# VHH binders against Thioredoxin domain-containing protein 6 (NME9): the designs that were tried, part 34

Target 1, 330 residues: Thioredoxin domain-containing protein 6 (NME9), of Homo sapiens (Human) (q86xw9)
Amino acid sequence: MGSRKKEIALQVNISTQELWEEMLSSKGLTVVDVYQGWCGPCKPVVSLFQKMRIEVGLDLLHFALAEADRLDVLEKYRGKCEPTFLFYAGGELVAVVRGANAPLLQKTILDQLEAEKKVLAEGRERKVIKDEALSDEDECVSHGKNNGEDEDMVSSERTCTLAIIKPDAVAHGKTDEIIMKIQEAGFEILTNEERTMTEAEVRLFYQHKAGEEAFEKLVHHMCSGPSHLLILTRTEGFEDVVTTWRTVMGPRDPNVARREQPESLRAQYGTEMPFNAVHGSRDREDADRELALLFPSLKFSDKDTEAPQGGEAEATAGPTEALCFPEDVD
Short names: E, the ipSAE of ESMFold2; O, the ipSAE of OpenDDE; V2, 0.75 times the mean of E and O plus 0.25 times the DockQ between their complexes.

## First folded at step 23 (VHH; framework vhh_etentamig_d1)

Design V6 (from U3 with G53D Y106W; at its last look DockQ between E and O 0.01; V2 from the best seeds 0.00; counts 0 for: pae E 6.5 > 2, placed apart)
Fold by ESMFold2, look of step 23:
Structure V6 (fold): chain B 330 residues (1-330), chain A 121 residues (1-121)
Amino acid sequence: as target 1 above (330 residues)
Amino acid sequence: EVQLLESGGGLVQPGGSLRLSCAASGFTFDSYWMSWVRQAPGKGPEWVSSISDSGGKTYYAKSVKGRFTISRDNSKNTLYLQMNSLRAEDTAVYYCAKEDYWSDNWDFDHRGQGTLVTVSS
């Protein structure tokens, strides 16, 4: 039987227990997007998965989709307020990532793929985990439970946020000072990309402010020169990275910041709205959206021919209900 | 501690008017943008109007523009919403909200207990 080889589907749909067991028998690493039927698969990460498949290897990295309600084995993932990504190798769970956190997903894929290559080539013992972070309590209401002081094989306990050093601070030559203060405040900078944002990017990034009188001034400012797009995580556990970054930035309005928190970044480096030096996400949901929109993809700089890139995820841009997380509403 | 106390709600007939007040304490009122948010029975919250810290800029949802007027008196730490030409669709609990002080987003870190506005014949 000669199979026709065409564009290979990026993510395989796992809709039955038989397909689930077939996936567990696959060689290499499989990353499963476990989603809720009413909100659909996690669309923001699709371009990351395509890039990862093309750039790091074609025969040992697989992606799958699974609707939590369709499979009894996924019962404990039903009703979760964010997507869950399960990492399987050799039929065993080796990592879990919660939320559409592209940088964390990328790092976890690379780490687990290298680990699995060593298992297969060198005979090393696979490090298997249990997803012990799940409990009866609603993790969307509070910070997640950290049931595990285990090794850094479970990356779901570390979250990231977007930070932007805006064009006004960059133009004033303050980038290095701000980065130093970010590091002194206990953040690890996973990525630092210098980019002049396009008008299209900025309008999409701030689309929630469309209709506000200052919106056009904000768009002009953010396009006026280079920004530094940073991805931050905490060097210490469980303190919310989004909330901590917001505290270090200070109040949105630089005049308020100088009155109330004179040592904050916006107090020191902002002048007047919209020129407030730095950006931070409102909450974890907003951080996930902003990271997926703007996160600079790591590029492989190998020479030689690479497989062509193409979309096939069978995903439609956002026609589903807006509520992916039941606890997002008041 | 931050405290926001809404008042002035009540029962009115369609086409009527009400003026809502919000007494603020526990923060530097004139440093913050303030907003009104409403929540109809069985629905999620809906942004209604916002006003800048000085009162010099005001913004309205399309559903209320031309009928509602937001204002503030910084000497009295009080936010107001004048609601004219009220419709049945304006029936909701109205909340006074302090804008979030860190985010670029139009978001809120505190709101009051709310005051009920009922528009019925």
Scores: ipSAE 0.014, ipTM 0.349, lowest interface PAE 6.5, mean pLDDT 73
Fold by OpenDDE, look of step 23:
Structure V6 (fold): chain B 330 residues (1-330), chain A 121 residues (1-121)
Amino acid sequence: as target 1 above (330 residues)
Amino acid sequence: EVQLLESGGGLVQPGGSLRLSCAASGFTFDSYWMSWVRQAPGKGPEWVSSISDSGGKTYYAKSVKGRFTISRDNSKNTLYLQMNSLRAEDTAVYYCAKEDYWSDNWDFDHRGQGTLVTVSS
């Protein structure tokens, strides 16, 4: 039978519990991209997986996509926008990689594949892991009061958006001036983190632009130096924080911004595309995605809609005046 | 338990047409690729055709391309093979097969009992 290699999809879509169980029963190593429906799977890693397929072969290496919202076994991975890769061998979790870190993914794939080959050939024991990020939620109930690590519980009541002061603006020494203008515009800065974004992080962050001609230039720029990652909120007014921030930033192209909105941050601090000084989320969904990606430790307190316990109207039982009828003692 | 029940086989003249059906049960039919394979007397099994879970992708062996059409009705859990312009060389037992999602090889985790197709003058 001529080995017509099935043009097997690089990644198998696991949409049912049955498919998940079959995956667990499969021979070899399976790398599962766990994604949420609103974020989609991690596109940047597909090229890596294609390369790995060619180099290593698929006999003992499998790739899968799993939507966390559709699979109960992945419930604990819901709400996180960070790409999560689960490594299964022999039906057991053997590794977890978070983030679209191609070198780490490649290394982990190779290491786990070698380990699995030894298990299959020599009967070695698998090194099964527990995902530590999932365990901390259960154990935190028991341990005691004391260490006040100020987890910046950003109270869920405040709508937040992401702002980035980009490397061009930082390099030009405009950070403080921009921050001042943000505050003058009525924003509260909840977090200000200075760091150089990694290429993997930037590619993931801008994954929706991967088809654009300027994508590689954007990636290069964002990795060229330190950025300031800001969480913005607004305390006053009914205006949407995302929309208001977009207005303050101005048009994407600094040249357009200078023409149409000269008071905007991009007009004042941007030079030319992609050097437009600042980033902001497109909409609320994008803001939530971006914030989750860049600040994975940020717990937004879901307000438990405590249904107002209906106040039991204490029926004030009026005093039944017991009319003591005088017993006529005849 | 996975069950695949083929039907529609029979005797047909060269140039004739036949439609095979496969009733599937015991698994989520619309989530799996399905295939037809055949085995002629004294020969090994031969892959005939495959169809994707949604039916959006179809593949054919060179020997049957342009003559056979694979289709599926996921609402009925049924796989079909329309065979046109049948030839003596198409004489075989035809099997419905569930594809193993995790195999690079044309490995089938389940197949039916088959239905005999005989093309003879």
Scores: ipSAE 0.098, ipTM 0.612, lowest interface PAE 3.1, mean pLDDT 84
ESMFold2 (binder alone), look of step 23: mean pLDDT 82; pTM 0.827

## First folded at step 24 (VHH; framework vhh_etentamig_d1)

Design W1 (from U3 with K98R; at its last read DockQ between E and O 0.35; V2 from the best seeds 0.63)
Fold by OpenDDE, fold request of step 27:
Structure W1 (fold): chain B 330 residues (1-330), chain A 121 residues (1-121)
Amino acid sequence: as target 1 above (330 residues)
Amino acid sequence: EVQLLESGGGLVQPGGSLRLSCAASGFTFDSYWMSWVRQAPGKGPEWVSSISGSGGKTYYAKSVKGRFTISRDNSKNTLYLQMNSLRAEDTAVYYCAREDYWSDNYDFDHRGQGTLVTVSS
């Protein structure tokens, strides 16, 4: 009877309120990956967590997964595609990290572990935090008329764009290298979904006229194997995420890319049309369309398309003075 | 400013031949895929043919394959369409179009004013 070594799962799945309470009662630091059911947990950080498990040990460090839709305590985290990591110690929230930023996650884990060790050893007070990103939705209702300076709180509505690592790049084992370059270029990867696109999906996606020879080759290629569908955002800089991603990708034709932009992804990993390694949206409208098509459960807050309802200028109908033209009788 | 100027259209009999030209200016011509698109009276636009920046790759619509030949002279910034065995159904305004530099959708970012080809007995 071979003792099936219970492969201690790296991350505990928290699917019930009881499991949540059990997690809160655990000794040490727990890092909870809060994910959406349609997106899944953050896969890129698993390697980091494995490394940290080995280096730091699991006596005071725990990893968990929690689907936002399954737990009422996570209601405020629902609908967000951005990976969110909640840090709990002594049943209290002590840190929040947003995005799949491995260096930041590692630093935050180490810092919070050190803090928790001091709490446990010396009786120091825990620095409990509130997630400030959740507080701003409730307070916007009440405050009245004060004429204060419109600090353009540029609500950093993180603009997103679509990137696809195509089957040619995946088949050549270039996925990890491309992902690394995307991150080095200052992009945050919010979602990374590996799947083979269906022919119907690809035809809808590229919206080309049926019967074009080049289009049929593209459709065939995109359906030939797995792709990585990525949602990208950028936190740094004022440049549009779609435009910046296009620049990183380079010209669609790899031969042109090698000549004109040799440092581009398509120059480095593309061979020839349609095997150009990566896809990106043409513009913002295209990005929104493509994202909506491939990620239909992603509610992008449409706040920016409220065109200011032009105030109906009350056309004050000036009194039409009825010019009584005298009926000259003659 | 990007300019595309089509020429060579006219009246031709069925079975005849015609050569269209498109003079390009205002951009690096050999960096772009170029296409011919046509629009017949009362119909939507129809893609006809495409050619890569180097001229090494060409594509054709099924309706014109074996009859039409797309080519380019990058030294002259000129795109060509040789049309042979013309049919009444080939009657259309023919447009020279530049394909988008970045997009995989083979979309056009510029087109000319077009040249009329009429195939009639």
Scores: ipSAE 0.848, ipTM 0.946, lowest interface PAE 0.5, mean pLDDT 87
Fold by ESMFold2, last read:
Structure W1 (fold): chain B 330 residues (1-330), chain A 121 residues (1-121)
Amino acid sequence: as target 1 above (330 residues)
Amino acid sequence: EVQLLESGGGLVQPGGSLRLSCAASGFTFDSYWMSWVRQAPGKGPEWVSSISGSGGKTYYAKSVKGRFTISRDNSKNTLYLQMNSLRAEDTAVYYCAREDYWSDNYDFDHRGQGTLVTVSS
């Protein structure tokens, strides 16, 4: 028998709702380049997709093109200055990448393909997302907004995030080991400050929505001894530092971390909530707020605000019995 | 699609009991801590109770401790709230909420549509 191969274009053109629905029924991962008619499809990433097609094969990785104006289901992606790449598996949206960022596209393809292989082989649940449109930047003019004060290095913007080695890990003598693993994971530590956080700092830092009882235990834990407050950056890669640190930490519950991400820091060094060894910010907004709160004398050009972001917790009642003890002691 | 569907609300006399259920779908249920949150008309949301992914740890607001019991059945992807000795101040819409997977500040990332509990003579 010959190769038994059917020839098809690298990217299948999806011009009708019927073709869109047929594409969604495909087995495996489908990467859709959603483009504007006046821009055309994203040509710079074609060589990446060709390379990945060769490396991975055709049965679980598919590529498609769709013009945003031709399909009503793509209405929210219309009018953008840059391509939007939609990732579908099992007919469900599992990732979105905006812009022609080849390293991020490659990483996202590999990550989502491995996740889908586990869904198909192991019966794990697919992690589906909804692409919530915050708005996206204005068409074209958003990319022309490239005026920074420093213009350092010809590279993409590098950002920082907060990491905390919490008192449980410090008390267990794991600080140096965790720092080594942070560095091995490709982070640079810009600041390392040992600090026993005060109750006031902890209550301002954490905005509790759940559990007065659980929150009080968290407060007492974070005040129980020194933590190491770290500022991390990821200069060598172009991955988002906040989400990368979150992935290295693992799920907040150490029992879940050991089951689902056994190599993560929380799996290795956490015991049980709230003693989960490390802290990281939820997203970019929280990272900026937490950095400004804990390092108010440092200047962060990414954000103009000098005050912490975040409202008062609605569930805060008057002082509890545990809060009557002073914790501001060196 | 993450879905949290509450049921079991209704009108109950003071001192009575109700059991609320929350059917969860679209995510790995036992990977997440779950909570009940309530909101009376004209007031902000109030946390009621939380339970760990395995069900091994439970937490309660002071106002409901001893009267309410949170539980979960991970084989049925269902969260429960048994409410006993109900009082007029328990009247609220009760929401099933999923706690954030990554964050250690006890935030919620999803909630249901809610079920109304009215405690009145």
Scores: ipSAE 0.633, ipTM 0.866, lowest interface PAE 1.4, mean pLDDT 77
ESMFold2, look of step 24: ipSAE 0.593; ipTM 0.843
ESMFold2 (binder alone), look of step 24: mean pLDDT 82; pTM 0.837
OpenDDE, look of step 24: ipSAE 0.755; ipTM 0.914
ESMFold2, look of step 25: ipSAE 0.593; ipTM 0.842
ESMFold2 (binder alone), look of step 25: mean pLDDT 82; pTM 0.830
OpenDDE, look of step 25: ipSAE 0.761; ipTM 0.913
ESMFold2, look of step 26: ipSAE 0.564; ipTM 0.834
ESMFold2 (binder alone), look of step 26: mean pLDDT 82; pTM 0.833
OpenDDE, look of step 26: ipSAE 0.574; ipTM 0.845
ESMFold2, fold request of step 27: ipSAE 0.576, 0.577, 0.610; ipTM 0.843, 0.845, 0.863
ESMFold2 (binder alone), fold request of step 27: mean pLDDT 82, 82, 82; pTM 0.833, 0.835, 0.835
OpenDDE, fold request of step 27: ipSAE 0.835, 0.816; ipTM 0.941, 0.935
ESMFold2, last read: ipSAE 0.608, 0.577; ipTM 0.861, 0.852
ESMFold2 (binder alone), last read: mean pLDDT 82, 82, 82; pTM 0.837, 0.839, 0.834
OpenDDE, last read: ipSAE 0.820, 0.822, 0.825; ipTM 0.936, 0.937, 0.937

Design W2 (from U3 with K57R K62R; at its last look DockQ between E and O 0.01; V2 from the best seeds 0.00; counts 0 for: pae O 8.8 > 2, placed apart)
Fold by ESMFold2, look of step 24:
Structure W2 (fold): chain B 330 residues (1-330), chain A 121 residues (1-121)
Amino acid sequence: as target 1 above (330 residues)
Amino acid sequence: EVQLLESGGGLVQPGGSLRLSCAASGFTFDSYWMSWVRQAPGKGPEWVSSISGSGGRTYYARSVKGRFTISRDNSKNTLYLQMNSLRAEDTAVYYCAKEDYWSDNYDFDHRGQGTLVTVSS
């Protein structure tokens, strides 16, 4: 099984038949905004989709964009002025919603997600539909550009952090097991990207903070094979997601983790430094910097209240990292 | 309250030796990697050496490898740095530092006030 490098957005752009087929193989429910090039994607429902994604997570609910003219399978949806939302589960069409009807979309998402959970858990027959009703309509006129950020009110109350499943855990075949434990601990995984980090990325990510010999071993380890880069969040906004993830990970030294927190991830899956299975950010400031570095196009975590990640990360990285001391010297 | 108290610094001739000590309190000593960091006048901090909680793993900066030895006595909650073949370039304030419990970036979360080592003839 392969993985794909991608820019992370709420809705995945489906521009090729290959991507369409990959979408059809996704586990769970996929909601596709089928749009006309001159009308553009449906902007008014973006805030609903952001809310649903946070509440349900990435495991069973996916969102996609597809331009009707780019894919032959979408020919029957061409020429429509209002948006068409296609619901796919198990590679089959299970619902269609026409128009930017947020209450109906929300209800349909919840109903189809519940139905698909029963298919997966209980073996019930999936209720497949055939959409024969769509035909050409009058030409729809549109202006402007795709602008999803104007509708992000619900996302302003969510925080997230970076987690990495490191090459040692991946090489030992523990990726899926660790993901399951992350979900059981109450985290939602917004993104899971497999990436073999380059030496340049790793050196910029960790920066040379301490232990020249130990640092070089860490760099070698992190470049030695694929990692899984995860964006974690929780539904309730009052818990510190960074601190909670640190607790689930356990102490950085696996020998200490086994002695002091034997149920932690590093106790279960780490061996010895630097092979401690997982990475988590030290604090909120580092989480923001690390997310901006590894996911520069991510719009989900860009919140005005949390301070801009790009500008602040560059302004604060130089002096602190050059000193190798996290404490204030006042 | 985490406390780290360095001692053993002083004036020494080139080629001489010193042994630095760091008395630790307020935390479970053997749960933490410990480090020595030094800062010469007009320079930024320079990492010198690190040791695992058990003492089984040690790392050294290239500038001190073969001359300095880090060790710890967990029964006395004490970190040591044996410095041999001292050079003028080793002149610095030496700090004992507690490494972060959670982060795998080898960051520090506490350091002592330091002890001055001066190497001159």
Scores: ipSAE 0.464, ipTM 0.800, lowest interface PAE 2.3, mean pLDDT 76
Fold by OpenDDE, look of step 24:
Structure W2 (fold): chain B 330 residues (1-330), chain A 121 residues (1-121)
Amino acid sequence: as target 1 above (330 residues)
Amino acid sequence: EVQLLESGGGLVQPGGSLRLSCAASGFTFDSYWMSWVRQAPGKGPEWVSSISGSGGRTYYARSVKGRFTISRDNSKNTLYLQMNSLRAEDTAVYYCAKEDYWSDNYDFDHRGQGTLVTVSS
């Protein structure tokens, strides 16, 4: 009867508030991989954690998994695609690492573990932190009461385009992943508005497609649920923001996108038409139209296209000689 | 192998109710978003509803919002769609779909064979 060595799970799954409290009560450092139910935990870091388990031991080092949607304490971490590692010692947050950066994670683990050992051995004070990325979201909500018409003067100098994360992608929980990829592609997101577009709005928005057979399907789809309306800009490079965004999106048909441009957003997140995950403006004129339609309050500083003062061509009214055709009598 | 098996379809009168089920196997069910999609005769597919792995987040198409409820039992690896106040326009084949976040094969949508819902007087 071979004693099946209970392979001690490297990471403890924290699925309940009680388990969370137990984790907080644990002695030493706990590294919590906070993950989304649609993405799963960060796989690439598992090898690092295994190595560290062997090298450092597990007496004062613990690894845990926590799904953000299952724990109220992690509410602020919900929806984020970027791997987030929370470091807890003595029941307090002592560090946060975002991204699957193995060297940074390793360094942070070692530093925090050393610090915790000093706390335990010498009675040193723990350096407790607040996650700053979470504080900015709360302060943005509280300061919203000052009626300062801060006209978000989107500085006129940056060319912008519209991106829409469509209802299919939103419904599939792909929003954050798409946003991350947009940012990775070098775009700055100036605005991110989640709302369900109205039928009237969508019809107006896609009015140029009204003659297409799939128009009603498109309208129906776009009204089917919430979209994310994004204003994108790009600070780096000589390429037009509209063109660059179109490239990142890929071919309209997800099936074509998968064949021709598998790295594109539509290849990765689109299923089939009209469920192709993302929208982008066709050209600059279209971008301006779409942005004006969806964000009427955004004053894009019109560059003074000084309409050339069309010189008043003095239309010399030549004398209309009234040819008096004679009233012949008979 | 991912398997999705829909059940619970049938004939129902307008205003009636029906509950669809989808039995899932071959993957860690609670780790994936699940969706319902429907396809009416002669129409393209329409997204109906989605639910997160934990069930903490739900999304609905406008056409079904307030009438349909998506839920899941992760202990049973089962997805549900409670459909109330059914209309003729709800007549369709309903498909259970798995979102595949780990797939490199661009098959992000594993669907079952579907179950037919007919709403008729």
Scores: ipSAE 0.009, ipTM 0.241, lowest interface PAE 8.8, mean pLDDT 82
ESMFold2 (binder alone), look of step 24: mean pLDDT 81; pTM 0.829

Design W3 (from U3 with N105H; at its last look DockQ between E and O 0.36; V2 from the best seeds 0.00; counts 0 for: pae E 2.4 > 2)
Fold by OpenDDE, look of step 24:
Structure W3 (fold): chain B 330 residues (1-330), chain A 121 residues (1-121)
Amino acid sequence: as target 1 above (330 residues)
Amino acid sequence: EVQLLESGGGLVQPGGSLRLSCAASGFTFDSYWMSWVRQAPGKGPEWVSSISGSGGKTYYAKSVKGRFTISRDNSKNTLYLQMNSLRAEDTAVYYCAKEDYWSDHYDFDHRGQGTLVTVSS
């Protein structure tokens, strides 16, 4: 009877508040991969964590997974596609790493583990942190005691565009793969809403195409099943988020896309018009329009386009010389 | 630079036929959807027809369906509109339009100067 060595799972799945509290009560450092249900946990870091398990041991180092949508304590981390790693020691947050940066993660783990060992051995004080990315959201909410609807304030500084994973791609089970490619392309997904668009909504959305034969086919398709409505942003690079997204999507026509840009999303997942897998805004104005239409509760901080204060051109009222036309008498 | 040059417009009697041509240059012609749009005097622009880059897909406005035929010769970078059974209501300036390469909105990024079609007895 071969003793099946219970392969101790590298990462503990924290799916309940009780398990979260148990994690907080654990001795040592816990690294929590906070993930979204639609993207899953960060797979690339697993090899790093396995290596660290071997090198450092697991006596004071723990790895965990936590789905943000399942735990109220992670509410502020919901909707973010960027991998987020929370470091807990003694039940307190001691570090945060965003992104799948293996060197940074390794360094942070080692530094925090050493710090925790000193706390445990010498009684040193833990350096507890607040996640600064979350604090700016709370200070804006704390002054308005009024029961108003949680308006997801998307921070004003990031330019956003709309992406839609269309019903054809969703129906073919390509959603996760497309999301991965969006992330690999360097986009941050701020929102991911799965829903079937209403006919009224789609007609408004594509209102400029009204009267075209293709319009009715498009409306029918977009209402045929669930779509994923995504708000995309980009933190890195000088390129406009709208333009970059259009490049990643590829040509509108999947046949053209396969010929000219085979790596594009529409080449890979589109079949034929109008079944081209993904939508993107045409330009910034269109992005703003589309986002306002589909996400009316999202307040995008209008950068004050300070309309250049039109200098009051002092209209020097030139003297209206009253040309006295002589009354000819005859 | 993208150039679209329409030709073939003129005066025709009701029930007559006319063939419009659009010579395209300055872009990879077979990679783009092309359209015809028209504007009658005192009216807004009206979409008439569209054709895919390969020519395999065509769409028509209800008003012209069964009477008009859109086609293209990619070897000549030329778009065509065969108009049959012309009516007085077809009187308009006809424009050749290049559709946006990326947009789902079927937006036109370029159009020609147009050619006048007058249907009159």
Scores: ipSAE 0.466, ipTM 0.800, lowest interface PAE 1.2, mean pLDDT 85
Fold by ESMFold2, look of step 24:
Structure W3 (fold): chain B 330 residues (1-330), chain A 121 residues (1-121)
Amino acid sequence: as target 1 above (330 residues)
Amino acid sequence: EVQLLESGGGLVQPGGSLRLSCAASGFTFDSYWMSWVRQAPGKGPEWVSSISGSGGKTYYAKSVKGRFTISRDNSKNTLYLQMNSLRAEDTAVYYCAKEDYWSDHYDFDHRGQGTLVTVSS
């Protein structure tokens, strides 16, 4: 009887810094059970991990365990009254799950495996969790139906935009149909809030000159009934969500939309100005302002951190002012 | 390159009339709402009138309604403002402005250099 291949343990014990560094160099996704010495590794999840390893195979999914007191890099996880599961891909921390939550662990494993497969096959950037953010907050609750638990945590790669399904589309019973088309176009809806906007809210939102006949009709329309306020992100890729959403919406004027982009949302669901069914932000800066105005209790990733430069256009205030005159386009 | 060139301004007595023109180039003219805005000496910009891409819908500021008529000729890529019953208060530089294609903020993304209308004496 010849030599046999060594059995590979379900969970590799990481007891030294050298083993930790070796684990960081592993290809694929590694799930680390960070446990306290007095309670030991999390036994209830072992059967889940065995099932996932058999289903997925050994190539891209690895499991490890580490005692928090034995490694200096795990200092911030010491003393916790529940296990902490760290998810590493490409040497970077990509997810954290606290507690023996088997459904959440399974979902997170599947989501992070799919994300890592896309990184390896398509060269996409990995979504990484900053260690400094974790060390400053003991609770890390990030819930979502897609792409794991980190959508609302600070991330350099996630971007969001505002979308509104306006009262005309809602009153015509088109809300669910529009939502389905948003999802089919590759967007993830992070929030869907039904709200009847107040006149004050609408006037701040649109920042227009008082007394204009078109503006007063817009204000009346937006206050006339419920809207659905949506926060959109992309299901995959690093494309600009603001620009993509504008393309799906189509031209502002529904008559133009029907002529020039007949498959757009405004072509299909708009009638005539101001009744154009949906709203989208003009650009990234406008999206950030609108999201902050309408969702002040949430924090969102923005595009590259770059301070606005001087020369930004600003509407002239006062009762005799015309519509906002942006500075000439450079 | 988007270009808007206003013309037709001048000196006119109260009660008189002028017709302003705006020659547009560098974009698909009939895809955009177009506007006239004005700026009197020492004041900020004031919206005057807007017209849809097809010309089928028009809006006017209260101060000019009934006296001014906005129109467009999409075959000539030209926007017009017929100004009747002019008053001293209408004295201003008048700008042609192109509205945004996607955003419903009623924002302008381009304006011309303006044409001066003086109503006096």
Scores: ipSAE 0.459, ipTM 0.806, lowest interface PAE 2.4, mean pLDDT 76
ESMFold2 (binder alone), look of step 24: mean pLDDT 81; pTM 0.825

